# VH-VL binders against COMM domain-containing protein 3 (commd3), part 13

Target 1, 195 residues: COMM domain-containing protein 3 (commd3), of Dictyostelium discoideum (Social amoeba) (q54qk4)
Amino acid sequence: MNLSEDVLKGIETLSDEKLINDSVFKHIIDTCFLVILKKKTESDLFDNKAVSSVDTIALKQTFSAFIVFILESMKINYDQSSISDLLEEHKLSSSRIDFISNYFKEYRVAIRKHLSVTNFHFPHIIDVNWRLDLFMKSNAVEKLNTPVYLINLTTEQEENVKGKVQFAATLDQLQDLVFKLRDAQKQIERSSIKS
Key: E = the ipSAE of ESMFold2; O = the ipSAE of OpenDDE; V2 = 0.75 times the mean of E and O plus 0.25 times the DockQ between their complexes.

## First folded at step 9 (VH-VL; framework fv_olinvacimab)

Design X01 (from W05 with heavy chain G55K; at its last look DockQ between E and O 0.01; V2 from the best seeds 0.00; counts 0 for: pae O 8.2 > 2, placed apart)
Fold by OpenDDE, look of step 9:
Structure X01 (fold): chain C 195 residues (1-195), chain A 118 residues (1-118), chain B 107 residues (1-107)
Amino acid sequence: as target 1 above (195 residues)
Amino acid sequence: QMQLVQSGAEVKKPGASVKLSCKASGYTFTTYYMHWVRQAPGQRLEWMGEINPSKGRTNYNEKFKSRVTITVDKSASTAYMELSSLRSEDTAVYYCARWSFDYAFDIWGQGTLVTVSS
Amino acid sequence: NFMLTQPPSVSVSPGKTARITCRGDNIGSKSVHWYQQRPGQAPVLVMYYDSDRPSGIPERFSGSNSGNTATLTISGVEAGDEADYYCQVWDYSSRYVFGTGTKVTVL
């Protein structure tokens, strides 16, 4: 499983029993699963008085990291042993691993169902192909007689499950898209720095 | 066909121990947690404990923790449950059951009657 | 200790609808599974994760879970539906918890 370093660090934070006591730990885990299932909101993370002892930024980072971990794990249908191994690798205690494992056992199917119908299961773009079409008329193109780029995105929903997204764009539209993507990238980077 | 086959009925004296077996077939034994659940006559189902056959990790109902031991023989795809210090109250049908990530307790053994009597 | 409470019995006429309730504190936040147990037989999973039916279970069986109550509904009850029904949840403290069981009698 390809988790970012930040996510892995967040998971490791869960191993710190001094920073994250058992009460806080359980609350974080419970809240993460229930938030994914839309039974709670992120704000509910702060409803427990026990979390007041934890740095807010650290708490949010840990929370977010674990959410990603859950979602990614479920997306690829990680088995329980693999989940446990990963958690062990990141120095979680047996007790805490057991706790998390039981939550996965309880909510695995529900989460996977949610992933199938919610925006949590956005496919990853794994390849991009393009060609220039000088004569293509597309509903996406407002200007007539302008060169159009045909873009083919290869996507992956699950491991070895590939999809394809095709669209046409003028140079201007493509430039606009690139701009927006870069902007999004910058925002992500900023968020990562602040976290 | 996926199935769990349990050992035969047992009759024990108070204070004795009993060890039951549950043989799995038709699926990868190490992939699923195995559980033991008992049911006294006319009573509800009662969870006793679980084991991860792959790692040997166990969790027990606190009520039985001091008396119950769950083990596995991976080579034989068999789970075991030993209950010690038997009491009359331990008279029950004991079930092994597989926990599936997809279907909760989706496969059950046929049950083993354990009778504890003087 | 987390507890699940079920009515001890439900009587229903053939063709009618039986509703079996399972009550627990904030049970709506948990996944509820249901098992059917006929006399002298092992339990059989009839509903999992609140409302999902295993293969082979008739559409007459449905489940819901909200608030403090989960419900197994059996529409068009048949004689073969006569059994004990148990709800089940997972709780960290109590681990796997079964309900008190409901005997469904088809009149």
Scores: ipSAE 0.024, ipTM 0.577, lowest interface PAE 5.2, mean pLDDT 87
Fold by ESMFold2, look of step 9:
Structure X01 (fold): chain C 195 residues (1-195), chain A 118 residues (1-118), chain B 107 residues (1-107)
Amino acid sequence: as target 1 above (195 residues)
Amino acid sequence: QMQLVQSGAEVKKPGASVKLSCKASGYTFTTYYMHWVRQAPGQRLEWMGEINPSKGRTNYNEKFKSRVTITVDKSASTAYMELSSLRSEDTAVYYCARWSFDYAFDIWGQGTLVTVSS
Amino acid sequence: NFMLTQPPSVSVSPGKTARITCRGDNIGSKSVHWYQQRPGQAPVLVMYYDSDRPSGIPERFSGSNSGNTATLTISGVEAGDEADYYCQVWDYSSRYVFGTGTKVTVL
C-alpha cells in the first residue's frame, strides 16, 4: 500500500487512546465509512460533543487520513489479515482493529458498489478564483490593453488531495468554455436519466 | 481452483484431543482470516474461532475458548484446529472456511468427521 | 446474545416459490449471508450482503432484509434445491452467528 507520511501520521493518531478516547474513535470510524457512502457529511464529524476535546485541525487530518486508508485498501483489494496487520504496525490496539474490521465486514460491498457506479477519479473543480487583468505588449511600438481573465481552479483528485490549475482566457474564450461545459452537463444528464 | 482440503475422519475416546488440518490452495493464504465451524448431527453450524494467518492472532468462541487452539503453518498454507478434553457432544463434522470481506464465507473445506465414543 | 431463528422446515412443490425467513432483532441493520447445504456436503454460499448473488447461483435465488426479518426466496423451485439453508450475520458481541437452519423439501 502507498500511503503518504501525512496519512500514516493520521492513522497513528488513532492509536493514541488518551488523545482519541473510545467515544471519539468510534465516531471518527463511523463517520469515515458513512461519508464515503454519502450517508453522512464532513459536518457530522464535528456535531458530536465527544470530539470537542480534540483540536479541529488534528481531527480533520485524522479523518481525511482514515478516509484515504479505506479507499486505498479498497483499491488494492486488501482483506482482513492485511488491514489488521497494517493497523497493528501503526500501533492500534486489538479492540480498535476489531472495531474497524467490523465496519469493513458491514460496508465493504456497499463501498465497492458505490465506487464502481460513481467513480469520478479525475481532478474536479471545487473552487474558482478569478480576476480581470489588462495585458500590455512587451515591445514599445504598441501598447495594447487586452482584457484577460486570470482563472485559478482549486481541484480535488482524491478525497482531501487538492491541486491548482491556473490559466488565462479572453472573454470570448471564457464564454466558449462555459458554453461547452453546459453542453457537456446536458449530455451527462440525458445519459443518467436513460440509464 | 481455490480450495480447502481437510484431513480425514477421526475416532477418539472421551478425554482425548484431536488436531485437524486444513490446506489452502489457489489463493494467498495469509490475506484472509481462516475459521473453524462445526456441525453436530442434525444441528446448526456453530462458529468456533478464527485466526489471522499472517500474524497468528486468534479469536475464539467463548464456549470453546478453554479447549480450542487454532494455529497455522504459513509455509505449508495450512491451518490447524486442536480440540482437547473431548466429550461425546463434540461428535460433529468440523469445517474450515475462509472469510472474505467481499464474499463472506465463500470457500469451505469438505469437512472432517470427528466421532467421540467410549 | 444475538440470535437468528429460522423455521425448521419449508415444503414446496416444484415450480413454486420457497421463502425462507431468518428472524433477528433489528437484523435489517446487518448484512445477511445465506448458505445452502445438501446432505453430506459442505455449505455453499448462495447469497451475500442481503441480496447479492455469487457467480454460478441461478437468478431465481434472491434475498431481502428489513426490520426484524431477512428472507431468501427461491422461485421456480427444482428438486436440486432440496437442502438445508442457513442465514448468517456478523455481530460485534456474538461474532459469527448462524441461524437455526431450514430444511427445504421439494414435493
Scores: ipSAE 0.686, ipTM 0.859, lowest interface PAE 1.3, mean pLDDT 85
ESMFold2 (binder alone), look of step 9: mean pLDDT 95; pTM 0.961
ESMFold2, look of step 10: ipSAE 0.674; ipTM 0.857
ESMFold2 (binder alone), look of step 10: mean pLDDT 95; pTM 0.960
OpenDDE, look of step 10: ipSAE 0.015; ipTM 0.553

Design X02 (from W05 with heavy chain S100N, light chain Y92F; at its last look DockQ between E and O 0.49; V2 from the best seeds 0.00; counts 0 for: pae O 5.7 > 2)
Fold by OpenDDE, look of step 9:
Structure X02 (fold): chain C 195 residues (1-195), chain A 118 residues (1-118), chain B 107 residues (1-107)
Amino acid sequence: as target 1 above (195 residues)
Amino acid sequence: QMQLVQSGAEVKKPGASVKLSCKASGYTFTTYYMHWVRQAPGQRLEWMGEINPSGGRTNYNEKFKSRVTITVDKSASTAYMELSSLRSEDTAVYYCARWNFDYAFDIWGQGTLVTVSS
Amino acid sequence: NFMLTQPPSVSVSPGKTARITCRGDNIGSKSVHWYQQRPGQAPVLVMYYDSDRPSGIPERFSGSNSGNTATLTISGVEAGDEADYYCQVWDFSSRYVFGTGTKVTVL
């Protein structure tokens, strides 16, 4: 499974029993699963007195990391042995691995079903092709006689499951898109607290 | 052609120990948890414990925790279950079963009869 | 301890429908699996996650789960369907729990 270093670090944080005591640990795990299932919100993470002893940034990062871990694990239908092995590799105790494993056993089906019908399972853009069309008139383009770029995005939902998204855009529209993407990138970077 | 093949029937005295084997074939042994389930005559199936063959992590039914040890030999793709301090009540057919998260216990061994009698 | 209760026996005529119930507290919130065990044989998975059918299991077999009761339904019962049937769930406290079993007799 391809997890980012930040996610892996977050998982590893769960192994730190001094930073994340047992009460906090259980709360984080429980909250993550329930948030994914839309039974709780991120704010509920802080609705426990036990978490007051933990650095907020660390807590948030750990929470976010574990959410990603769960979602990715479920997305690829990661087997229970592999989940346990990954957690063991990141130095979680046997008791904590068992605890997490139990939650996976309990909620695996629900999460996978939920992912199948929700926006948690977006395809990935894996390729981009474009060409300039000088003559295209599109309803999506407000400006007449303006060069239009035809953009083809190749997407992948699952391994070897390819999709294609096509759209036309003027230079201005593309610039706007780039701007928004850059903004999104910055937001992601901000949320990815490198501790 | 996935299958689990268990060792043969056992006859034991009370107080003795028994060690059963379960050899897996046709799939990646270390990928799936292996479980042991027993069934006394005319009784329901009873879960005894599980092991992750990859790391050897085990969980046991509390009822048997003090007497049961589940192990694996990865090189032989074989799981073992040892039950100690045998009692007459331990007379049962013992099954190994593979746990597939999507399919529950999808593969079962043929079972091993263990008879405990004085 | 979490417990699953099944009727001890169900009798059904060939071609008719057998319904095997599995009762447990809030079992509808759990995933229920079903196993068929013919005399002298190992259990065989016949239903998983309440209503999903493994490959090789006839469409005559169906499952449902809601409230406090899961049900395995066998339509068009055949002589070969005569067996013990067990429901099974996973529980935080009890781990893997099997039902008491139901003997289905084809009359």
Scores: ipSAE 0.020, ipTM 0.604, lowest interface PAE 5.7, mean pLDDT 87
Fold by ESMFold2, look of step 9:
Structure X02 (fold): chain C 195 residues (1-195), chain A 118 residues (1-118), chain B 107 residues (1-107)
Amino acid sequence: as target 1 above (195 residues)
Amino acid sequence: QMQLVQSGAEVKKPGASVKLSCKASGYTFTTYYMHWVRQAPGQRLEWMGEINPSGGRTNYNEKFKSRVTITVDKSASTAYMELSSLRSEDTAVYYCARWNFDYAFDIWGQGTLVTVSS
Amino acid sequence: NFMLTQPPSVSVSPGKTARITCRGDNIGSKSVHWYQQRPGQAPVLVMYYDSDRPSGIPERFSGSNSGNTATLTISGVEAGDEADYYCQVWDFSSRYVFGTGTKVTVL
């Protein structure tokens, strides 16, 4: 499993029983799994008196790191021993590892089904339109010019259901986007199979 | 072909101990928790305990915790269960089973009959 | 201290439908797994997470779970379906809990 150093630090914070007591720990784990299932939101993390004792930045970092951990473990199909070993390496106690394992036992298949349904119906881009504009700050006598591309994407579900995505990008941002899309296309091309 | 192959039947006296083995093949032994489950004659299945075969950490059913010890030999892909201070009510078929997060108890050993009689 | 109860037996004629119930307090909030055990043999998984069917199990096996009752349904029963059937859940306090078992007899 390849997790960033920041994600691993966020996971290891769950081992600090002085900073994160058992009540807070259980709330974080429950909220992480239910947020992925769209049954809760990030705001539900803070809607609990037990978490008031924890630094808000540390709480959000740990929550976000654990979300990434859940999703990555499912992507690479880790089972209980692999997950438990990683958590033990990052100093979680046996009781906390067992608690996390219990949530995987209960929710992993539900999450996999939820993500499968969502991914099956992702819209894809069928058209793009753009224009170059200048953003001006004209609140006083001073005016500023910032060249920005205004991008409109027309999307389609697999059943011909159309949608729109709109955003603004500088030339540098647009060039970076094109570079990343070309790289992604090459990765897909290498993996393609024909029967 | 994934399978769990258990040791043969045992006959014991009350107060003795028994150690059963369960050899895994066809999958990565250290990736999945191994469990022991027993079934007394005419009774339901009863969970006894589990082990992480990678690190050897165990969790036991409180009913058996004072008498059961689960271990592994990683190089042999084999789990063991030792039950001490045997009583006549410990007469049962003992199964090993693999827990899979996606598929629950998806692989079971053939079972080992342990008979405890005077 | 979560408990699962099943009827001791169900008789069904060949080609008909057998319904095996598993009752537990708010079992609908849990994932239910089902095992078939033939005489002298180990259990075999036949349904998991309420309604998912393992590879190799005929699609005439189906499952549901809501409220206080989970149900394993076997349509078009065959003589080979005669066995004991156990439901099972994982519970945070009681751990791995098996039902009392149901003997299905095909007459």
Scores: ipSAE 0.544, ipTM 0.813, lowest interface PAE 2.4, mean pLDDT 85
ESMFold2 (binder alone), look of step 9: mean pLDDT 95; pTM 0.958

Design X03 (from W05 with heavy chain N59K; at its last look DockQ between E and O 0.02; V2 from the best seeds 0.00; counts 0 for: pae E 15.8 > 2, placed apart)
Fold by ESMFold2, look of step 9:
Structure X03 (fold): chain C 195 residues (1-195), chain A 118 residues (1-118), chain B 107 residues (1-107)
Amino acid sequence: as target 1 above (195 residues)
Amino acid sequence: QMQLVQSGAEVKKPGASVKLSCKASGYTFTTYYMHWVRQAPGQRLEWMGEINPSGGRTKYNEKFKSRVTITVDKSASTAYMELSSLRSEDTAVYYCARWSFDYAFDIWGQGTLVTVSS
Amino acid sequence: NFMLTQPPSVSVSPGKTARITCRGDNIGSKSVHWYQQRPGQAPVLVMYYDSDRPSGIPERFSGSNSGNTATLTISGVEAGDEADYYCQVWDYSSRYVFGTGTKVTVL
């Protein structure tokens, strides 16, 4: 459990079917996901006929806790079985777990894409292929050909979202790239360990 | 070609009502909140209220809550704003504007001048 | 009740830089959006989420937001930049709050 006790208590409130009936429950879950996607506002919590039956402080606390749960689940890339197991551990019924899990399935990609708009997020390189090619053209009179590598990178930015980056580089450009990547790796290693 | 096209200018007497329209095109009408914002001559922009077109849920600026009604016709992709009990202070240009949670008020109507004169 | 205050006007010579401030209590914790309104026209979004430019807005427009002040900066000012500028935030209590507006005059 990587969540604060206050957040877990708020999530567990969703298991109390006397306090949170099914109509209110579905409204809370729907509103949480759509607020993160910025398709609704927090005021939409109160746009439900049954909302007056729930203490407004408890409603806001549960809503805020579930928002944190969604965001943390995305941050650590929780899969659907892990989400379901955590919710079961906190006493949610199978039907409520299914409802929440379906929202994660439907909106996981959209949420990741939306959050990436506000943050710089690099695709991860998962594969590389290359081939050597030879060019017979040069603006420099003393160079009549230049070896060129055609590089294909397969990337993955989000679960099941793959991309392709293609570029050409001379041997000199490749060596410079490799040197810069090794230097960056050494900087990361120096920064990763704190005494 | 995303657009909001508003109804034409209106002249009203104090105590009357006005109902303005705002027709959306080029995007899915029910996906975005529609807002009404007014601007009295020489004054700043003033938010009046919003509607979620999919469910018809509204929220109003408290200043106008007793006199403003925002509605939609989903089949016509059109939002309406009705302002009742008009006063001379209600003389303004009234804008509809789409709220995008990604890009704020990214699409505005051309504005409708409502003149209230005694 | 959340309030946003802007200077009423800013005068700037062509080619120089205009800085338009928007003050609010801890506005740095909010996302600030900016609109340009030319005379007789509807507002146009020119900056969103503090510092992001909409498609079609030139790079000489930039924004920042920290502490109690957000700023829209227009470098290399042109005659076509003469307009009113409004900042805007969303607030849970006050909802959609616009600043008092700043008239930029290019002389």
Scores: ipSAE 0.006, ipTM 0.451, lowest interface PAE 15.8, mean pLDDT 80
Fold by OpenDDE, look of step 9:
Structure X03 (fold): chain C 195 residues (1-195), chain A 118 residues (1-118), chain B 107 residues (1-107)
Amino acid sequence: as target 1 above (195 residues)
Amino acid sequence: QMQLVQSGAEVKKPGASVKLSCKASGYTFTTYYMHWVRQAPGQRLEWMGEINPSGGRTKYNEKFKSRVTITVDKSASTAYMELSSLRSEDTAVYYCARWSFDYAFDIWGQGTLVTVSS
Amino acid sequence: NFMLTQPPSVSVSPGKTARITCRGDNIGSKSVHWYQQRPGQAPVLVMYYDSDRPSGIPERFSGSNSGNTATLTISGVEAGDEADYYCQVWDYSSRYVFGTGTKVTVL
């Protein structure tokens, strides 16, 4: 199975019983499967007091990693023994492996069916086009008579499946967006270093 | 009148460093990205790097990343480009250019010839 | 790395139309800018965002961009149009990419 290093690190984080206690562990696993099955949302990950003891970034990374792991495993129809072997390789306890394995057994058919009809991957931005519009009066922009930038994002979800996202933003809004993106990038980097 | 004025021609030995300046006038210096672009004799324009004068954020062409440093002095509305470990292949005219999100590279300096020779 | 390819040279008689092409993968999805560079001078922006003309640039200059090819068109070519022309795009990975340049010679 072809998993990224980040995903593998996330899986390994689940082996850390000090960082991820049993309560948090079970909650993460349960939430991952239910999110995939569209029974819960990502926000439900934080709807447990037990997770308050865990760094938010670490928790999100671990959650995301395990989601990818489940999806990839189901995509290739990874057998239970192989799943267990992989988890063992990443130092999860027998108890935790058994717990995860049971979830796979229970939800395997449902997840695979869901995967056959639903794409869980977000589109990737493959190109950006922008233009300054001095005359745009858009209700989407709160400030009247302010120059706005028209942004066109070209996205790709699957090979040769392209989409477009268009939006308008003032310079201030764009600066804010850039800031937030940079912040997100830094958080990702920090999480990668800590894992 | 908006303009960029660059420092004078430089002659350097291989292994040396050169630092060029680009003084902006006629517009708000911190509002636009400043870039450095070079052109070897008979060659195409080659982007070297950029700096946001507001905050000093830089991005470099990977080709030059290990040798190039772009800085600014906001008080002087001046951008700088330092290129180290000079080689004969670095002989070129170096341009500073303002990037405008509405007009691309709309303002260019006059260029600075850097000659690297033994 | 994103690459832009231009013909090395274009020859045109005075009064005729010169077309300078810039080729890149799916370049039509990008904004293409064009620069004119006369011998011994700095580049000058002559077209931005595919077809917008800066102030001071004659209407003889026009631009288009679709598919894999952007084109700068110079109608009614004059002696003063003799120069090198470069296309340029922004790419997320490659950042600012210039074409290989086209020398326009007025015969």
Scores: ipSAE 0.008, ipTM 0.547, lowest interface PAE 9.6, mean pLDDT 87
ESMFold2 (binder alone), look of step 9: mean pLDDT 95; pTM 0.958

Design X04 (from W05 with light chain K30Y H33Y; at its last look DockQ between E and O 0.03; V2 from the best seeds 0.00; counts 0 for: pae O 10.8 > 2, placed apart)
Fold by ESMFold2, look of step 9:
Structure X04 (fold): chain C 195 residues (1-195), chain A 118 residues (1-118), chain B 107 residues (1-107)
Amino acid sequence: as target 1 above (195 residues)
Amino acid sequence: QMQLVQSGAEVKKPGASVKLSCKASGYTFTTYYMHWVRQAPGQRLEWMGEINPSGGRTNYNEKFKSRVTITVDKSASTAYMELSSLRSEDTAVYYCARWSFDYAFDIWGQGTLVTVSS
Amino acid sequence: NFMLTQPPSVSVSPGKTARITCRGDNIGSYSVYWYQQRPGQAPVLVMYYDSDRPSGIPERFSGSNSGNTATLTISGVEAGDEADYYCQVWDYSSRYVFGTGTKVTVL
């Protein structure tokens, strides 16, 4: 899992029972999960008298950190032992770890489905063009003549939202990319026939 | 191929203890909680307890808490359940099962029959 | 604590539809899982998250969950569907709760 130090610090703040009492803790966890599901908004975090005792900056940092934690754990498909171990490493009590685990039991599948639907609008490659170019370093002392392909991908996220991705690749890099795309195509064809 | 393979049937006298094993293969043993569930003849499934195999932390059904101990051997990818002070009412098939957040009890062992009789 | 009640048995003719109910107070707020257990065998997951089928479970199995009742529906029932069926939820106070079980007989 790749979490920044700021995210890990925000998670560890949830272990400070003097700063974050149980009522505040439960409210933060509930709000994080429901905001991801679009059942609550960030304003709901502050619409609770219990949180008024907590520094506003610390509250927002912890809330944001835990949302990132949920999303990253979903991305890498962490299950209960992995989540419990990480939270334990960052000083959360067993009762708080169990509370968080229960929210994953309740909401994991709903969140995965919600994120999958919103991700249906991936940028799709609709056109590819390229040219072979020789990179010439215009330096009187040096001459570098390395052949590369300049690749231009035209993408479409929605019907009228188009984008462009441009990069340079050596022949070896391009061959690796083509191999990976062919493998992905085979997997998609197999899944589409079965689904 | 993910599977759980349990130890063989046991016949015990009242007052004895039994220790059952459950060997996991085909998945990362330490990322999922392992559970024990029993089924007396003609009865529903009954949850006994769980263990986090990474750190060994357990939670037990209060009904069994005084008599059940769940442990793991991480190097062997094996969970164990020991039930002490056996009585005839403990005659049942005992299953190990993995819980996943997505699919609940998605992998079950084949079950181990424990018969308690004099 | 939280209880899941199922009818003890359901009889159905081959090719017809079996409906197996699982009753619990406000069960519609829970994710419901269903297991099939043939005699002498371990349970097998046949439905998760109320209505999703695991890989390998035929489309004639379907599920619903609302109010106080979750239902597993088996259309086009075959002799091989004869088994015990258990619903299951996770509950904060009762933890892992299984239903009382339903014996499906194909006549």
Scores: ipSAE 0.528, ipTM 0.809, lowest interface PAE 2.4, mean pLDDT 85
Fold by OpenDDE, look of step 9:
Structure X04 (fold): chain C 195 residues (1-195), chain A 118 residues (1-118), chain B 107 residues (1-107)
Amino acid sequence: as target 1 above (195 residues)
Amino acid sequence: QMQLVQSGAEVKKPGASVKLSCKASGYTFTTYYMHWVRQAPGQRLEWMGEINPSGGRTNYNEKFKSRVTITVDKSASTAYMELSSLRSEDTAVYYCARWSFDYAFDIWGQGTLVTVSS
Amino acid sequence: NFMLTQPPSVSVSPGKTARITCRGDNIGSYSVYWYQQRPGQAPVLVMYYDSDRPSGIPERFSGSNSGNTATLTISGVEAGDEADYYCQVWDYSSRYVFGTGTKVTVL
């Protein structure tokens, strides 16, 4: 199976029990399968308090990577043993492998059927706009009175089907985001050159 | 005006513990991972561990995992590194450094010399 | 363990070009960072993502990375460039890996 390095990295991230605790892990896996089956949306990933301890960008990357993994696995009808072997190769614990395997077992038929009739893919960002929001931002852990930037991403999933993703970020958070995006860009460029 | 300011030099006996501090200013402390990197005299930089100030998640170099503890005080925008069971080989300058994915270790503390001698 | 190997030293005359190599298995697949460390000082980032310069770093500093070798190139070397230089990568398994370091001496 031809998975990108980013996808593999996402899978490996699921092996990190310190970064992704058991609760978060289970939530990610559950959400991935249900999103694929159109039972949940990506936003539901954040509707669990357990994920609050995880960097948002890392969480999204891991989530997206695992979605691709599931889809690719189902596309080629990857057998259970092969799935397990791949996960083992990427250092997931036996317990987590078993957990994932059970989900594949449960949803394999449904996912394959769904894929046969639908074209599941991630939307593309086609536009970005932003504004300064002077509202104070606070969280349960830290109360900060700082200006926040409201970012609006225009997305396109299908022809003439546009969506919007909105999020708020401080200047520092935006800088971090830009850096991570640049990293992603570099990785993509490298992969393109090697292919 | 972003900077990291570390605690002063330490002299310790073998077997003792040392706890160093690193105070951040000029940026949102919880936004970036904080790292500790040491350098023995005439030796290369050696990564010891990291902490996400937001949530307190840590990762350690396996070499130090049994002896190193990294913590943070968010209210003080300060990171700490405690190294136990000190050995003469632990004599080094210890740096805290901020990590950004684009600039990697873009901000460093001034370093703290820890001398371990009998 | 992922390892980065650098030459222990590089000597260069003023105005000439210094090249510092960092070797690692398939290092070209990684983003390589470079740090300059003058005697008695903390490291300073001089290159990130193989070839990008932080603000304040002169254009005479450049970087490349392919195959098994990353290279930091310093053209028009000045006396102030005398320092130790370290390459560094991030790897999920090995985490943060620094090179063995290269002492650049300006003759």
Scores: ipSAE 0.011, ipTM 0.520, lowest interface PAE 10.8, mean pLDDT 87
ESMFold2 (binder alone), look of step 9: mean pLDDT 93; pTM 0.943

